VHH binders against Sushi domain-containing protein 2 (SUSD2). Designs and how they scored, part 20

Target 1, 195 residues: Sushi domain-containing protein 2 (SUSD2), of Homo sapiens (Human) (q9ugt4r445to639)
Amino acid sequence: RLASAFGDPHFVTFDGTNFTFNGRGEYVLLEAALTDLRVQARAQPGTMSNGTETRGTGLTAVAVQEGNSDVVEVRLANRTGGLEVLLNQEVLSFTEQSWMDLKGMFLSVAAGDRVSIMLASGAGLEVSVQGPFLSVSVLLPEKFLTHTHGLLGTLNNDPTDDFTLHSGRVLPPGTSPQELFLFGANWTVHNASSL
Short names: E, the ipSAE of ESMFold2; O, the ipSAE of OpenDDE; V2, 0.75 times the mean of E and O plus 0.25 times the DockQ between their complexes.

## First folded at step 16 (VHH; framework vhh_7mjh_2)

Design r3 (from n1 with R50V H98R; at its last look DockQ between E and O 0.78; V2 from the best seeds 0.71)
Fold by OpenDDE, look of step 16:
Structure r3 (fold): chain B 195 residues (1-195), chain A 122 residues (1-122)
Amino acid sequence: as target 1 above (195 residues)
Amino acid sequence: EVQLVESGGGLVQPGGSLRLSCAASGFTFSSYAMSWVRQAPGKGLEWIGVIYAGGSTDYNPSLKSLVTISRDNSKNTLYLQMNSLRAEDTATYYCARRPRWGSYGPDAFDIWGQGTTVTVSS
């Protein structure tokens, strides 16, 4: 099942719910205790090609870890408009290689603007540059049904519980924009949990 | 041509240390996870450990305290540091390449070196 986040930023949950959340900070896109999968994203104002800063926020970095796997972070490069990839907090160079067999994951980089990550669980991520922000797609196998939480929702074929808070409280469909903002803010990554 | 060439084997006394090397050629070494495997006389293959492309490692729990695997991508070389060697560590040691993605075990490797022999004896 596919979920995605893109733009300023627009989210599509695993169960197909659409919403926008313009928070600034680091947020939990996905947590799954099944494999201890964690996907986090940083949302910041974007920088346009002309040097101006956007009024709204978008995703500027994505980090992923599963269990005791390596940690990969993909972020926008400051000057080039391309991608920068970090492995366990160190910047990688892909001048001589386009893929790496890492601990618990397979990493592939294409043309400096697209990164694919395959995890041991079968989960997959694709991160690409679109305008001043990142686009993130997460693909989960069926075994993750009922085992996901975060901004990308609970994968269970029930869109009515996609706005589930960290506490487990479910916000109803048709929740106001103000309440949706609180929902997004509720999934802020605390410093101790930041990848 | 893709190949792996082990070196550094020889005779060592019990309690001694030894560092093996594996020179890789014919492929992008820095992309691959690499493993060490050994075979004692009359015994089957035993997996020692793996180092992933990023430098992370996993070891056979029975050997973890005695071995360290490292790599130098600038030299296309894999290393196996062994300490406190025992008679039971006598074996032919092989380096092996893991394909792009896969599990551990002898069947997980697609390229092997010719091996280097280590003999631990007083």
Scores: ipSAE 0.869, ipTM 0.928, lowest interface PAE 0.4, mean pLDDT 93
Fold by ESMFold2, look of step 16:
Structure r3 (fold): chain B 195 residues (1-195), chain A 122 residues (1-122)
Amino acid sequence: as target 1 above (195 residues)
Amino acid sequence: EVQLVESGGGLVQPGGSLRLSCAASGFTFSSYAMSWVRQAPGKGLEWIGVIYAGGSTDYNPSLKSLVTISRDNSKNTLYLQMNSLRAEDTATYYCARRPRWGSYGPDAFDIWGQGTTVTVSS
């Protein structure tokens, strides 16, 4: 099952719920205790070519770790355009290779603007550039059913509980824009849990 | 031609140290996870550990305190440092490459070296 985040930023949960959350900061896209999978993203205003900021925010970085795997961050590259990949906080070079067999994950890079990560659990991420921001897709195998939380929702074939808070409390389906911001803010990453 | 060539084996006294080398050629060494495996005379294969493309390592728990695996991607070379050697460490030591598709951890190896023999004389 697929979930995604793109644009300003628009989210499509694993169960198909759509929403927009224009926060600034670092957020939990996905937590799954089954494999200790954690996916976090950074949302920031974009910078247009004339130096002005965009009105909304979008994703500029995403980071992933599963269990005791290596930690991979994919972010927008400052000087070169496209994507930059960090492994355990160090920038990776892809001058001679397009893939790496890392601890707990397989990493591949295409054309400088697409990064694919396959995790030992079978979970996968694809990250690409979309305008001033990232586009992120997360694919989960069926064993994750009922085991996910975060901005990408609860994978259980029931979209009515996709707005589940960190505490386990569920916001109702008729949630206002203000309540959606509360849901998004509830999944803020704090320094102790940051990847 | 894809090759792995071990070197650095030989005779060592108990308590001594050795560093084994594995020279890789014919493939993009920096992409692959690499392992050391040993085989004592008359025994089966014993996995020593793995070093991943990014430098992270995992070891056989029974050997973790005695060995260190490292790599130098600029020289296409894998290393095994062994310390405080005992007679039970007498074995042929192999380096091995983990295949890129479908494999995580010490499941399979697609390329092996010829081995280098270490003898610890008691």
Scores: ipSAE 0.514, ipTM 0.826, lowest interface PAE 1.7, mean pLDDT 82
ESMFold2 (binder alone), look of step 16: mean pLDDT 84; pTM 0.843

Design r4 (from n1 with W101L Y104W; at its last look DockQ between E and O 0.76; V2 from the best seeds 0.47)
Fold by OpenDDE, look of step 16:
Structure r4 (fold): chain B 195 residues (1-195), chain A 122 residues (1-122)
Amino acid sequence: as target 1 above (195 residues)
Amino acid sequence: EVQLVESGGGLVQPGGSLRLSCAASGFTFSSYAMSWVRQAPGKGLEWIGRIYAGGSTDYNPSLKSLVTISRDNSKNTLYLQMNSLRAEDTATYYCARHPRLGSWGPDAFDIWGQGTTVTVSS
């Protein structure tokens, strides 16, 4: 099942719920205890090609880890408009190769603007540059049903519980923009948990 | 042609150290996870450890304190540093390539070297 985040930023949950959240900070896109999968994203104002900052926020970095796998971070490169890839907080160079077999994951980089990550669990991520921000797609196999939470929702074919808070409280469909902002804010990454 | 060639084996006294090398050719070495495996006389294969393309390592818990695996991608070379060698470390040592994601077990290899023999004896 596919979930995505793009733009400023627009989210599509695994169960197809659409919403916008313009928080500034680091947020939990996805957590799954099944494999200890964690996907986090940083949202901040973007820089247009002309050097002007956007008023709204967008995703500028994505980090992923599953269990004791390597940690991969994909972020917008400063000034270049391309991507930087970090392995365990060290910048990787892809001048000689476009793919790597890492601990618990396979990494592929295309044309400096698209990164594909395949995890041992079968989960997959694709991160690409779209304008001044990143687009993120997360693909999960069926075994993750009922085992996900975060901004990308609970994968269970029930869109009515996609706005689930840390507490387990579910915000109803059609919740107000103010409540949606609180939902997004509720999934802020704490410093101790930042990848 | 894809090839792995081990070297550095020989006779060493108990308590000694030895560094084995594995030269890779015919493929993009820097992209692949690699393992060291050994086989003592009359015994089965024993997995020693693995190093991923990014440099992360996994070790056999029984050997972790005595071995270090590293790689130099600029030289297409895999290394096995062994310290405090014992008679029971006498074996033929092999380097092996892991294919791709999904083959993380110590028994999942697609390319092997010819091996280099280490003899620990006083």
Scores: ipSAE 0.235, ipTM 0.644, lowest interface PAE 1.6, mean pLDDT 92
Fold by ESMFold2, look of step 16:
Structure r4 (fold): chain B 195 residues (1-195), chain A 122 residues (1-122)
Amino acid sequence: as target 1 above (195 residues)
Amino acid sequence: EVQLVESGGGLVQPGGSLRLSCAASGFTFSSYAMSWVRQAPGKGLEWIGRIYAGGSTDYNPSLKSLVTISRDNSKNTLYLQMNSLRAEDTATYYCARHPRLGSWGPDAFDIWGQGTTVTVSS
């Protein structure tokens, strides 16, 4: 199953729920205890081609680790259009290769503007540039059913519980814009959990 | 031509240390996970350990305290440091390349070196 985050930032959960959360900071997109999978993203104002900040926020970085795998972060490149990849917090240079066989994951890069990560569990991420922000897609195999939480929702074929707070409390259907903001803010990453 | 060439083998006293090298050519070394494997005379292959493209390592638990695997991607070279050597460590030592996408799946190697022989005796 596929979930995505893109634009200002717009989210489509694994069960198909759509929402927008214009926060600023680091957020949990996905956690799954089954494989100890963690996906986190940074939302902040973007830089337009004329050098000014965007009106709202969008995703500018995403990081992933599964179990004791290597840690990969993909972020917007400062000096060029495209993406920059960090491996265990060190910038990678893709001067002679377009792929790497890492611990617990396979990393590939296309033309500096698309990064694909396949995890040992079968989970996958694809990261690309979208205007001043990045676009993230997450694909989960069926074994993750009932095992996810975070901004990308609870994967259980029931969209009515996609707004589940960190405590386990579920916001009801028909959630107001104010309650959607509280849902988004509830999934803030703290330093101890930061990838 | 894809090639792996080991060096640094020889005679060493019990308790001694030895560093083996594996020079890689003909492929993009920095993309691949690599392993060291050994074969004692008349015996089967024994996996020593693996190093991923990013430098993370896994070891055979029975050898973990005795060996260290490292790589220098700028020199296309894989290393095996061995310490506190014993007569039972006498073997031919091979470096081997994991196939693309194969380093966290079934352990199969698509390219092998010719091996370098280590003899531990007084």
Scores: ipSAE 0.503, ipTM 0.819, lowest interface PAE 1.7, mean pLDDT 84
ESMFold2 (binder alone), look of step 16: mean pLDDT 85; pTM 0.858

Design r5 (from n3 with Y104F; at its last look DockQ between E and O 0.75; V2 from the best seeds 0.51)
Fold by ESMFold2, look of step 16:
Structure r5 (fold): chain B 195 residues (1-195), chain A 122 residues (1-122)
Amino acid sequence: as target 1 above (195 residues)
Amino acid sequence: EVQLVESGGGLVQPGGSLRLSCAASGFTFSSYAMSWVRQAPGKGLEWIGVIYAGGSTDYNPSLKSLVTISRDNSKNTLYLQMNSLRAEDTATYYCARHPWGYSFGPDAFDIWGQGTTVTVSS
């Protein structure tokens, strides 16, 4: 199954629920205890060419770790308009290679504007540039069924519980825009759990 | 020509230390996961450990307190540091390259070095 986050930022959950959450900060896109998979993202206002901030936000970075794997962050490169990849908080160079075998993951880079990560579990993450922001797609194999939480929802073929709060409480279908903002804010990254 | 060439083997006394080197050429060393493997006389192959492209390592649990694997990507060189050597550590030591996709693929090696012999005796 596929889930996505892109634009302002717009989310499509694993079960197909669409919503927009225009917050600022770091957020849990996905947690899956089955493999100890964690995907987190940063949402920020865009920077216009005159240096001022936009009113809306979008994704500017995404980080992933599974179990005791290496930690990879992909973020917008501030000078080139492409992507920058960090391994365990250190910038990687792809001038002499387009791929690396890391602990617990395989990393590849195309054209400086698309990064693919394949995890040992079979989960995949693709990151690309979309305007001033990132587009993130997450693909999960079927074994993750009923094991996911976060802004990308619960993968169980039932979209009615995609808005599950960190506490486990489920917001009902048809939640108002104000309540969706609270759902998004509920999944903020706690300092102790930050990648 | 893709090559792995080990060096640094020889005779050491029990309790001694030794650092082996593996010089890589003909491929993009910095992309690949690399391992050290040893074979004692008359015995099978024993995996020592792996170092991933980013520098993270995993070791054979029975050896992890005795060895350290490192790499210098600017010199295309893989290292094995061994300490507190015993007679049982007498073996031919090989460096080996994993195929791409090691983290999710087969437990295999596609390129081997010629080996360097370490003898631990008085």
Scores: ipSAE 0.513, ipTM 0.826, lowest interface PAE 1.5, mean pLDDT 82
Fold by OpenDDE, look of step 16:
Structure r5 (fold): chain B 195 residues (1-195), chain A 122 residues (1-122)
Amino acid sequence: as target 1 above (195 residues)
Amino acid sequence: EVQLVESGGGLVQPGGSLRLSCAASGFTFSSYAMSWVRQAPGKGLEWIGVIYAGGSTDYNPSLKSLVTISRDNSKNTLYLQMNSLRAEDTATYYCARHPWGYSFGPDAFDIWGQGTTVTVSS
């Protein structure tokens, strides 16, 4: 099942729920205890090609780890408008190769603006540059049913519980923009848990 | 031609140390996870450990305290540092390439070296 986040930023949960959340900070896109999968994203104002900063936020970095796998972060490059890839906090160079066989994951970089990550669990991520922000897609196999939480929702074919807070409280469908902001804010990454 | 060539084997006394090398050619070494495997006389293959493209490692728990795997991608070379060697460490040591993603399955390795022999004896 596919979930995604893009733009400023627009989210599509695994169960197909659409919403917008313009928080500034680091947020949990996905956590799954099944494999200890964690996907986090950083949202910041963007910089347009003309140097102007956007009023709204968008995703500028995505980090992923599963169990004791390597940690991969994909972020917007400051100057080039392309992507930087970090492996366990170190910037990678892809001048000689376009893919790497890492611990618990396979990493592939295309044209400097698209990164694909395949995890040992079968989960997959694709991060790409779209304008001044990143787009991220997460693909999960069926075994993750009922085992996910975060901004991308609970994968269980029930869109009515996609706005589930840390506490387990579920915000109803059609909740107000103010409540949606609280939902997003509720999934802020704490410093100790930042990838 | 894709190939792996092990070296550094020989005779060593118990308690000694030895560093094996594996020279890779014919492929983009820096992209691949690599393992060390050994086979003692009359015994089956024993997996020693793996190093991934980024430098992370995993080891056989029974050997973890005695071995260290490293790599130099600029030299297309894989290393196996062994310390406190024992008679039971006598074996032919092989380096092997993981074709795509590390796995312990039947397709775990697609390229092997010819091996280098280590003999631990007083």
Scores: ipSAE 0.356, ipTM 0.735, lowest interface PAE 1.2, mean pLDDT 92
ESMFold2 (binder alone), look of step 16: mean pLDDT 85; pTM 0.855

Design r6 (from y6 with S33A; at its last look DockQ between E and O 0.75; V2 from the best seeds 0.71)
Fold by ESMFold2, look of step 16:
Structure r6 (fold): chain B 195 residues (1-195), chain A 123 residues (1-123)
Amino acid sequence: as target 1 above (195 residues)
Amino acid sequence: EVQLVESGGGLVQPGGSLRLSCAASGFTFSSYAMSWVRQAPGKGLEWIGRIYAGGSTDYNPSLKSLVTISRDNSKNTLYLQMNSLRAEDTATYYCARHPRWGTSYGPDAFDIWGQGTTVTVSS
C-alpha cells in the first residue's frame, strides 16, 4: 500500500485519507514495530525560485532506518537544486555508481532528482523534488497491515482511525482543522528519537 | 573480465598480525557488498565477515574479536586485518562478491570468487 506527502505539505495516508499540516520541525511519517521501521521528515518554509520564503511549510528532508540498517537521509540540495543523500550522517558521493547495496537496504539514484530505497522488509521509499519541497512516497507490503503509526496513518483498510494520536486515542470522523493540527503536532520527533 | 585477486598471505608467527588485500576489477566495486571466506586444510568453507557498500560490517561471531574488514572504494580494494593469529587460523583466504540486491542469487551466496591467498601460522 502507498502513502505520500508532497506540496504544502499535503498527506495521503495508506488508507487514502487526505490532510494538510503546516507544521515546522521534525515529524514521524511512519513507525512500524514489526520490522523496527522508522521514517521521519523535516518540514520547513521553502525558498521559491524568486528567492522569497513560502507562507506554508513543506518537506525538505526525509530519513529512514529499519532495525539496525544503515541510516539514509535525503534532502534538498542547496547548490544544485536536486537531492542530496546522506549515509549515516555523511554526504554520499555518486561519482561512478547509481546504486549501492547498503546494510539492510538497496539505494538507487536517478539524475540527482529521484532517490529510491528498498528495505529488507520489502518496504520502499521514493523521494523527488517538487518545487521548493520534496515529494515522498512510501510503499508497504501487506505484512505491515495493522502495524503502522504516524502522519501517514494506520494501515488497516479503515480510514476512520488514520488520525490516531501517540496515546492511542482516535480523533473522530469529520475532524476539524484545529484537531488536524493537534494530530500533526502530536507526532513531533523528540531529540532522543531523531534519526 | 570480472576479477578478484587476493594478496598478502604467507608465513606468520603465532600471536602475529597480517593484513590481506583483495584487488577488484571489471565491475563497479563501490556498489557491491563483499565478504572474506577461509578454508583450512581438509576443512569446509568458513565465512569470516561482510562489508556493505557504505562500510558497515557483519562478522562471524567466533572470529569477531580477531578480524577487521575494511574497503577503499577509490582503490577498488577490500582488506582483512587479522590479529593474534594461531595455528588454527592457517587457511586459504578468499574474497568474494555478493550479488546485487534483486538479482538471482543462485545456489551460492557469492557470484564471484578470488583465487585465494594462503596464510600459514607456524613457529
Scores: ipSAE 0.567, ipTM 0.844, lowest interface PAE 1.3, mean pLDDT 83
Fold by OpenDDE, look of step 16:
Structure r6 (fold): chain B 195 residues (1-195), chain A 123 residues (1-123)
Amino acid sequence: as target 1 above (195 residues)
Amino acid sequence: EVQLVESGGGLVQPGGSLRLSCAASGFTFSSYAMSWVRQAPGKGLEWIGRIYAGGSTDYNPSLKSLVTISRDNSKNTLYLQMNSLRAEDTATYYCARHPRWGTSYGPDAFDIWGQGTTVTVSS
């Protein structure tokens, strides 16, 4: 099942719910205790090609880890418009290689603007540059049903519970923009858990 | 031509240390996970450990305290540091390449092998 986040930023949950959340900070896109999968994203104002800053926020970095796998972070490169990839907090160079077999994951980089990550669980991520922000797609196998939470929702074929808070409280469909902002803010990454 | 060539084997006294090298050629070494495997006389293959492209490692629990695997991608070289060697560490040591996205540690988990280098631990 596919979920995505893109733009300023627009979210599509695993169960197909659409919403926009313009918070600034680091947020939990996805957590799954099944494999201890964690996907986090940083949202910041973007920099346009003319050097001006956007009014709204967008995703500027994505980090992923599953269990005791390596940690990969993909972020927008400063002033280049491309991607920078970090492995366990160290910047990777892809001058001579386009892919790497890492612990618990397979990393592939294409043309400096697209990164694909395959995880041992079968989960997959694709991160690409889209304007001044990142686009993120997360693909999960069926075994993750009922085992996900975060901004990308609970994968269970029930869109009515996609706005589930950390507490387990479910916000109803048609929740107001103000309440949706609180929903997004509720999934802020704490400093101690930041990848 | 894809090739792995081990070196550094020889005779060593008990308690000694030895560093083996594996020179890789014919492929993008920095992309691949690599393992060390050994075979003692009259025994089966024993997996020693694995190093991923990024430098992370996994070890056989029975050997973890005695071995360290590292790599120098700039030299296309894999290393095996062995300390406190014992008579039972006498074996032919092989480096082996894991295929892309290899997740197994069995004999079938490797697509390329070196010819091996022999280590003899004896007083």
Scores: ipSAE 0.823, ipTM 0.905, lowest interface PAE 0.5, mean pLDDT 93
ESMFold2 (binder alone), look of step 16: mean pLDDT 84; pTM 0.840

## First folded at step 18 (VHH; framework vhh_7mjh_2)

Design s1 (from r6 with R50V; at its last fold request DockQ between E and O 0.75; V2 from the best seeds 0.76)
Fold by ESMFold2, fold request of step 19:
Structure s1 (fold): chain B 195 residues (1-195), chain A 123 residues (1-123)
Amino acid sequence: as target 1 above (195 residues)
Amino acid sequence: EVQLVESGGGLVQPGGSLRLSCAASGFTFSSYAMSWVRQAPGKGLEWIGVIYAGGSTDYNPSLKSLVTISRDNSKNTLYLQMNSLRAEDTATYYCARHPRWGTSYGPDAFDIWGQGTTVTVSS
């Protein structure tokens, strides 16, 4: 199953729910206890080509770890355009290689604008550049059914519980824009859990 | 031609230390996970540990206190540091390449092996 986040930032959950959350900071896109999978993203105002900030926010970085795997972050490259990849907080160079077999994951880079990550569980991420922001897609194998939480929702073929708060409380499907912002803010990353 | 060539074996006294090298050629070394494996005379293969492309390591728990695996991607070289050697560490030591993710090899298979270097621990 596929979920995505793109634009300012627009989210499509694993069960197909669409919403926009214009938060600023670091957020949990996905947590799955089954494999200890964690995906976090940073949302910031963008910088347009004329040097001004965008009116809203979008994703500028995404980070992933599963179990005790290596930690990979993909972020917008500030000075060169395209994407920059960090491995355990150190910038990687792809001048010699376009792929790496890392602890618990496979990383590949296509040109300067697409990064693919395959995790040992079979979960996959694809990150690309979209305007001033990132586009992130997450693909989960069926074993994750009923095991996911975060901004990308609960994968259980029931979109009515996609807005599950950290407490376990479920917001109803007709949730107002103000309540959707509360859902997004509820999934902020605390310093101790930051990848 | 893809090659792995081990070196640094020899005779060492019990309690001694030895560093083995594995020179890689013919492939993009920095992309691959690499392992050390040993075989004592008359015994089966024993996995020592792995170093991933990014430098993270995992070890056979029974050997973890005795060995350190490292790599220098600029020299295309894999290393095995062994300390406090014992008679039971007498073996032929091989470096081996893990296949790239997504190939049809089974889990824990190795697609390229070196010829090995022999370490003898004896007084």
Scores: ipSAE 0.646, ipTM 0.875, lowest interface PAE 1.0, mean pLDDT 83
Fold by OpenDDE, fold request of step 19:
Structure s1 (fold): chain B 195 residues (1-195), chain A 123 residues (1-123)
Amino acid sequence: as target 1 above (195 residues)
Amino acid sequence: EVQLVESGGGLVQPGGSLRLSCAASGFTFSSYAMSWVRQAPGKGLEWIGVIYAGGSTDYNPSLKSLVTISRDNSKNTLYLQMNSLRAEDTATYYCARHPRWGTSYGPDAFDIWGQGTTVTVSS
């Protein structure tokens, strides 16, 4: 099942719910205790090619870890419009290789603007540059049913519970933009848990 | 041609240390996970540990306290540091390459092997 985040940023949950959240900070896209999968994203104002900062926010970085796997962060490169990849907080160079067999994950980089990550669980991520922001897609196998939380929702074929707070409280479908902002803010990454 | 060549084996006394090297050629070494495997006389293959492309490692729990695996991607070289060697560590040591996105540790988990280097621990 596929979920995605892109633009300013617009979210499509695993169960197909659409919403926009324009927070600034680091947020939990996905947590799954099943494999201790964690996907976090940073939302910031973007920088246009002409040097102007956008009014709205978008995703500028995404980090992923599963269990005791390596930690991979993909972020927009400063002023270059490309991607920068960090492995365990160190910048990687892809001058000599386009892929790496990492602990618990497989990393591949294409043309400097697309990164694919395959996890041991079968989960996958794709990160690409789209304008001044990142587009992030997360693909989960069926075993993750009922086991996901975060901005990308609960994967259970029920879109009515996609706005689930970290407390477990569910906001109803048709929640107002103001309440959706609070929903997004509710999934802020605490400093101690930042990847 | 893809090739792995082990070196550094020899005779060592019990309690001694030894560092083995594995020189890789013919492929992009820095992309691959690499393992060390050993075979004692009359025994089957035993997996020692793996080092992933990024430098992270996993070890056989029975050997973790005795070995350290490292790599120098600039030299296309894999290393196995062994300390506090015992007679039971006498074996031929092999470096082996995991195939792309291959994280198994069984006998069929490797697509390239070296010829091995022999370590003899004896007083």
Scores: ipSAE 0.881, ipTM 0.935, lowest interface PAE 0.4, mean pLDDT 94
ESMFold2, look of step 18: ipSAE 0.459; ipTM 0.795
ESMFold2 (binder alone), look of step 18: mean pLDDT 84; pTM 0.837
OpenDDE, look of step 18: ipSAE 0.874; ipTM 0.930
ESMFold2, fold request of step 19: ipSAE 0.634, 0.634; ipTM 0.871, 0.869
ESMFold2 (binder alone), fold request of step 19: mean pLDDT 84, 84, 84; pTM 0.839, 0.839, 0.839
OpenDDE, fold request of step 19: ipSAE 0.879, 0.880; ipTM 0.934, 0.934

